# VHH binders against o26223: the designs that were tried, part 16

Target 1, 191 residues: o26223
Amino acid sequence: MKLLWTSQHIKVTVHIDGKVSKMDVLEAIKTRRSIRKYQDREVPEELIDKILDAAMCGPSAVDERPWHFIVVRNREMLEKIPEVHPYGAMVKDAPVAIIVCCDSSLEKIPGFWVQDCSIASQNILLAAHSLGLGAVWTGVYPLEDRVEGIRRLFSIPEHVIPFSVIPLGYPAENPGTRDLFDPDRIHLEKW

## First folded at step 16 (VHH)

Design R60
Fold by OpenDDE, fold request of step 18:
Structure R60 (fold): chain B 191 residues (1-191), chain A 121 residues (1-121)
Amino acid sequence: as target 1 above (191 residues)
Amino acid sequence: EVQLVESGGGLVQPGGSLRLSCAASGFTFKRYDMAWYRQAPGKGRELVARITTGGTTNYADSVKGRFTISRDNAKNTLYLQMNSLRPEDTAVYYCARDAWESYIDSHFDYWGQGTLVTVSS
C-alpha cells in the first residue's frame, strides 16, 4: 500500500486583514520555515506576550525552567547584535528580537539546560509562525565568542548564558514548504 | 570569485604530523566561520574541525586532542595541524566556508579542491 502522501499545498493564506487565522499544531510544525526577511512593520506587544507565554510552556528537566528572555526593540541594539553575532545579520532588519538565556543558578541537573532552552526556542518559532510572523533561530551557544559578545552587549551576568537570538517580524519572504519525512529513519522495536 | 585552495597534503607514516593550509580569496575571510572536512575512500564527507570568526573551535571526536584548527585573518589562511596521524585519517581534506544562517540549518557554500593525506607505513 503506497501511502501516496499527496503534498496538500496548505496555502497558508496569510490574510493581511488583522485576524490571524489559527492553525493547528501539526500545521504549524510542518509549515514553519526560517524567515530572515521582514516587513517594515512593528510587532504588537500582545503577540510578543503570546510568544513568550508559549516559550515558557515547554517541558524542562525536573521542571527546572532555567530560561530567561530579553526582548529587544531598540534599533541601536538590534543593529549592534550582528557585530558580535555575524550570523545574526538579519537581526538588524527585524523590528524585534528575543534573546533566550539560561540562568545556571536555576539548573537542577547539569547539562539539560541546553534541551530546555532549545524547547523554549522552538516554541518561540512555532508560536510566531502560528501568529503570522516569521522568525529564525540563530544559535549563540556553544560558540564562546558569540556567547561573550552577546553577554557584553547586554550586560548579562556571568551565571547567565546566552543561548539563542531569535529575530521576529512580519515575513517579507516565502521560502515554501519542505517534505522532511524519511521512513528510513524509522525503526520498529530494534535498529 | 570565491576561492579556497588547500595545500600541505602528502604521504606520512603513522604517528607523523602534517600541517594543512587553505588560502582564501574573493571574500572577506574574517567575517566567516571556516571548517575542515575529509572524505575517506568509500566513505561520506565528514566534518573534522570548525573555527568561528572569534576563534572558537570544535572537533570531531575522532580527531580531538590530535588536530588543531587555526586561522590567520591577516593572511586569509586557514590551518589544520594534524599530529599523531593514523591510517584511518587517510582522506582527501577539504576547506569550507561556513555560510551559517541558522543554528539548525548550517550551509557550507564553498569548498576547495581538496588535498590528499595518506597515512601509511
Scores: ipSAE 0.232, ipTM 0.664, lowest interface PAE 2.3, mean pLDDT 89
Fold by ESMFold2, look of step 17:
Structure R60 (fold): chain B 191 residues (1-191), chain A 121 residues (1-121)
Amino acid sequence: as target 1 above (191 residues)
Amino acid sequence: EVQLVESGGGLVQPGGSLRLSCAASGFTFKRYDMAWYRQAPGKGRELVARITTGGTTNYADSVKGRFTISRDNAKNTLYLQMNSLRPEDTAVYYCARDAWESYIDSHFDYWGQGTLVTVSS
């Protein structure tokens, strides 16, 4: 087979409204915004599966893969989250939320699970964006009252630590683009 | 360290206009999204308008078509042009640095001391 056309960029396959789209990964990273207002529109299970597949592709310390995910669609449960997680107020308006958790029994390097779950959480945000969804990371860990509240609400075992709550849905707002590159943060060879 | 200083408030009759300014220092102004908030007597602070480093603007429904947010990155200054003022616009107006992407806070993090706008006959 003879190579005739060379792609200049790697594209991530995107499913938007039943159509396959390709979004450049750098474009996805630069255009993703926190979305806190959602359309009254269900998110297909297929898209959640793709998002969680992406979440699990992240690297982890010594490949420990400590993450677990709770998918929440039940309205009563979504409406209760703000009672124990005040910065997650928009969750009650989302069609679905993903709770990223650490199973401490899988931890092999003490304390690196925070990085591991952060990587999974960011992958959820990027994958959702690439699929035409909006999402926001709402922090749970290390705020102990929030950890305890979410654990109790979802019957999460003692050895499992809820890390973040990520509501998502089709966006009903557009926060716009930003120019954040700051050369003063770049140090060549040393500080 | 971060300082935001509002000016341009005052007493104006209904239907009048004011232009607010916010002088920013202590950070690289052009790299941050900015916003105006206001707090009326007996109410919480509410978003009035925001502007990103990429030029996107958003307005509260109550001020659309009457207020215009803008920025001058060369002067490190944020502006709010307020036209067709109403008594309901009476509030202390605050310049704010945006924290929209914060995952543990609301979407604002730094405030000025405010400038009072009073719309009254």
Scores: ipSAE 0.634, ipTM 0.801, lowest interface PAE 1.2, mean pLDDT 89
Fold by ESMFold2, fold request of step 18:
Structure R60 (fold): chain B 191 residues (1-191), chain A 121 residues (1-121)
Amino acid sequence: as target 1 above (191 residues)
Amino acid sequence: EVQLVESGGGLVQPGGSLRLSCAASGFTFKRYDMAWYRQAPGKGRELVARITTGGTTNYADSVKGRFTISRDNAKNTLYLQMNSLRPEDTAVYYCARDAWESYIDSHFDYWGQGTLVTVSS
C-alpha cells in the first residue's frame, strides 16, 4: 500500500516496502561533500548498520568481498588516531569512525582488493550522506607508516590491511556544491 | 605545471583597503575551487576565504563582512578585496587551489609564493 499526502509542510513519503527514500542517487552523488566538522550529537547504531549494509552491497572482483569494518566510538581511541594518522585530525572530533580493512585471506584474485575497498568506502560516504550525515574518507593505504600505525593502534593482524578511516557525524558545515562536468575528458570511440 | 602568483600586498593603515590578485596557470582554472589562506608571524596558516566553481563562498568569522573573494574565469585570476583592515590582518596571504575532496586530507594541492600585507599605523 502506497500512502501519499499533500500539504504546505514538506513530508517524507513512505513506500509500501517500509523504506523511507530521502534522496535520489544522482542527487546524492552530486551533492555529497567531505565533512570534517560535526555536531555534538550521537549517531545511532541503526544508522551505522544501514551504512555498513550499503558498503557491503558494492561489487568486488569475482565477488571476493575482502572487506572488514571496525566501528570506533570510544573517545580515547578516536583521540589517538591523529597520533599515527596526522591527516585524520578531525577524527578526534567525530562521534564515530569506520575503519575499512582488507582481509587478504579472502582475496580470490590478487591485487584487486584496493578497488574493492575503494568501492565500499565510497558507498559508506554516499549512504551516510543519504541519511543526513557527513563523512570524509581519510586515506591510509598505501602510506606504510599510516598503515602500520593504524594496525598497531587497533590490534589489526598482519594479513589484514587498514585501507581508510572514515569519521562521520551530523554535519556542522556546508562546503557548497560544484559544477565539475568537463566534456574534454570524454573520448568517443577512441582517444 | 601548476603556478599560482599572488600580488597586491603592501603596507596600509588600519581602516584601509587592499585588493589581492592571484594569477593561475597550468590547469583549467574554472573547474577548480580556490581559496585564500594567511599566515601571521608566529602563527599557523588559516583559511581566509573559499570560492567554489559554482560560486559558493565561505569566510573565516574574523573577516566576514570585510573581505570579499571573487574570481574571473576568463582571466584565470582569483581576487581578495580586503576592506576595513585591522592590525590583526597582518600576514602573508597565499592563493591556493582548494582540494576539499582530497582523501589524502589536503584542502589544496598547490600554494603560491604569498604576498605580504602589513596593517600598521
Scores: ipSAE 0.647, ipTM 0.804, lowest interface PAE 1.1, mean pLDDT 88
Fold by ESMFold2, fold request of step 18:
Structure R60 (fold): chain B 191 residues (1-191), chain A 121 residues (1-121)
Amino acid sequence: as target 1 above (191 residues)
Amino acid sequence: EVQLVESGGGLVQPGGSLRLSCAASGFTFKRYDMAWYRQAPGKGRELVARITTGGTTNYADSVKGRFTISRDNAKNTLYLQMNSLRPEDTAVYYCARDAWESYIDSHFDYWGQGTLVTVSS
């Protein structure tokens, strides 16, 4: 089997209710929540492709684009991830997870890869939400025990750094909305 | 310094009611989701209820329909109204800032010293 799809050839798949609608970007940012309970329903490969396309659209330091992504669908591998994340029960319940990694051989400016991979990780969360999926960022870097555990589990080479594990699926919970705007965090002209 | 001080615990007979309060200071209370957790002797901490800054509430299945979480942002105070109490509700109850959106494995980032609720005859 070969990957025959590109972002310009990916067709949005209509699910059982027969309706897919696009969300305003500000609405997506404000309504995205961490989702840790998922329906027992597969996520089509086409949606993962759209999410990863979005992940790669983020800016990076000097356009270094240091990110790599591991897509995990194998049930046994998903069930092993919590062994290196002691409280990661939700990953066992997810139909798929994306591991965001930094390839240090692509790094052009030391130390900015953390920002770069954070941007990619947040884009994954927003894109998943816009497609009707729920996701949660579970931190790996800079926790050394988690970094080494994930690296070992997925045979990740020493020059590649696992940054985050993002399980995703169709949501089976609703954490609710928040009102977080805080004018006291805004400083005009000076601190 | 963030401080959360619980009060209102005590001994109550099964079927009774109790109202817990949590006085918050050291942070902008109205901008944080809040939660109640409880811990029975020899057991782990469990979520009881949470309330968002937007007013959405969620409850553990074991307390749904019996407990009500609420907040008064003007008084920086979180409440838990506990009705139809059962012996299995016996625990130390903790007020916490809810950290649902944490990307590390914590659903809270601060909690108080707790208030003991004992439900027995």
Scores: ipSAE 0.609, ipTM 0.799, lowest interface PAE 1.1, mean pLDDT 88
Fold by OpenDDE, look of step 17:
Structure R60 (fold): chain B 191 residues (1-191), chain A 121 residues (1-121)
Amino acid sequence: as target 1 above (191 residues)
Amino acid sequence: EVQLVESGGGLVQPGGSLRLSCAASGFTFKRYDMAWYRQAPGKGRELVARITTGGTTNYADSVKGRFTISRDNAKNTLYLQMNSLRPEDTAVYYCARDAWESYIDSHFDYWGQGTLVTVSS
């Protein structure tokens, strides 16, 4: 038996045995949407591992790979995240969340960690989508109140900077597809 | 400057129909998802309908089958066809530019001033 999540333009097939139909990278990129509603269904650890593997495969400045990941499944902790992260209201409804962090002690060239963590975060989103999950990037950095809130909540050391909170789950909404190609944003050879 | 201007609201009897329009300007309309919200007296603002750049539509359960959102990109206009109106549909209806993929605070970045729809016998 297959579990199907279908929209007008997006179809994700999840097998009952945990196997998911594969999509190519372009399809994943083009069809990915932020998902903020989730089914009452646990996400297998295997899928989280695959997502985190993908998160760690991106480039980084001088290959510094400063990222750390906190995987949160504890219901109490998930429910506390919205208290310090207003945009993270949906986190309480997710079966799991990944907090992407930067260890500043690993940074070799200052400032590039934002790009590094962004790449990692985006890879999480794409991987999740390709695996039949829904996710959303909820920004933490550079909002100081959110940074400190998450830091305090998860006892994150001072040299480690929480960057994003990404709730994950099987999707319970259908945002649909977009056509965002804009040739006016493309310049040939020069501006 | 981004502008959204709603029109078409008014008084209608239960079971009646209205068509709302939202004139958009100040941005490339065809490149943005759009939505209708409504706010009834004493209640919070709620999503009524959404339409993507790809043409995908979503509706609140309360209006599904009765309301239809559409867009005319050539006219930079968003529409909401409201059929079989009910007293509970009474609200100020707002047009919004959708920012669904925002990762900071809001799902929508621009709003119109709204148009009042009153459904009453």
Scores: ipSAE 0.516, ipTM 0.792, lowest interface PAE 0.8, mean pLDDT 90
Fold by OpenDDE, fold request of step 18:
Structure R60 (fold): chain B 191 residues (1-191), chain A 121 residues (1-121)
Amino acid sequence: as target 1 above (191 residues)
Amino acid sequence: EVQLVESGGGLVQPGGSLRLSCAASGFTFKRYDMAWYRQAPGKGRELVARITTGGTTNYADSVKGRFTISRDNAKNTLYLQMNSLRPEDTAVYYCARDAWESYIDSHFDYWGQGTLVTVSS
C-alpha cells in the first residue's frame, strides 16, 4: 500500500527551465528530512558538483579542511555498501552516494576532524535538499566495523578515515515537516 | 527503556467507532514521529497512519477519511480515532515510534504490544 504522503508540496518549484529554485538557507534547514527512498532517476553531475562545493565551504579546525569525498555511482559498489553498513540498506537504491572521509594527515589538532566532517556532511544534506534531492546521513565513524568495512570496500588508506555515507537521489518519499523547537533546551545566561 | 502501550481496542459493530490510545514512555515523545500500524489475521503489518513532530499526517488509502491520528505531547500519548469501522479494519493495532532522523540506525521503529480491534456484526 503506497502511503500517499499528502505531499505538503514542499513546492520545490522546479522551474521548467531546469533551474531548481534555490531554497533559502533557513528553509533548507527547517524543511530538510532524511530521505531513504529514491526515484529511479539519475542525479546530474552538475548537482553533485554543487553539493560537493557546498560540502567544502564549511569551517574546520585551523581551516585545514581535511575532508575528502568519494562519489559512488557504480551500482555494484552501491549494492555492496549495505554489506558492511547494516543500516545503509537504502544506499543500494540510491543513484549516487557520497562518502565523507577525513585525511588524518591534514589534521593539526587531534579530534576536531569529527566536527569538520560533520559540518561537511550536514552541508551535503542541506545542499542536496535545496537542490530538490533527498539524502540521509548514515553514520560510519566511530563504529569500527563500519569504518573498516567502508575502508576495505573502497580501498581507503589507513590515514584516511571514512566518516559518513550519504546516499542521494530524487526523493520518493515525504516524511513530512518537523517541529522540534524545544525551549527547555535553551538556557539563559547560565544553566 | 522505550515503552509503548496501546489501549482502546475491542469489539465493535460495523459503522461503529473506537479511539485507540498509545501511552509512550522512556523517551521524549514530542521529538519523534509516531505511527499506527495494524496487522490483520494472515496479513502483513501495514501502516495505518503517521503523524510527524510537525503535525503532518499521512493515512493509508483504506482508512483515509475515516481514521484520524493525533498526538498529545503533554500527555505523551498518541491517538487513533477510528470512525465508520469496517470488518476489514479488524486487526491488531500497533503504536510505533519512528526515529526517522537517526543517522546511526536508519528508520528504527519501536512497537507496542498492540491492541485488538474486532469489527463484527
Scores: ipSAE 0.537, ipTM 0.802, lowest interface PAE 0.7, mean pLDDT 90

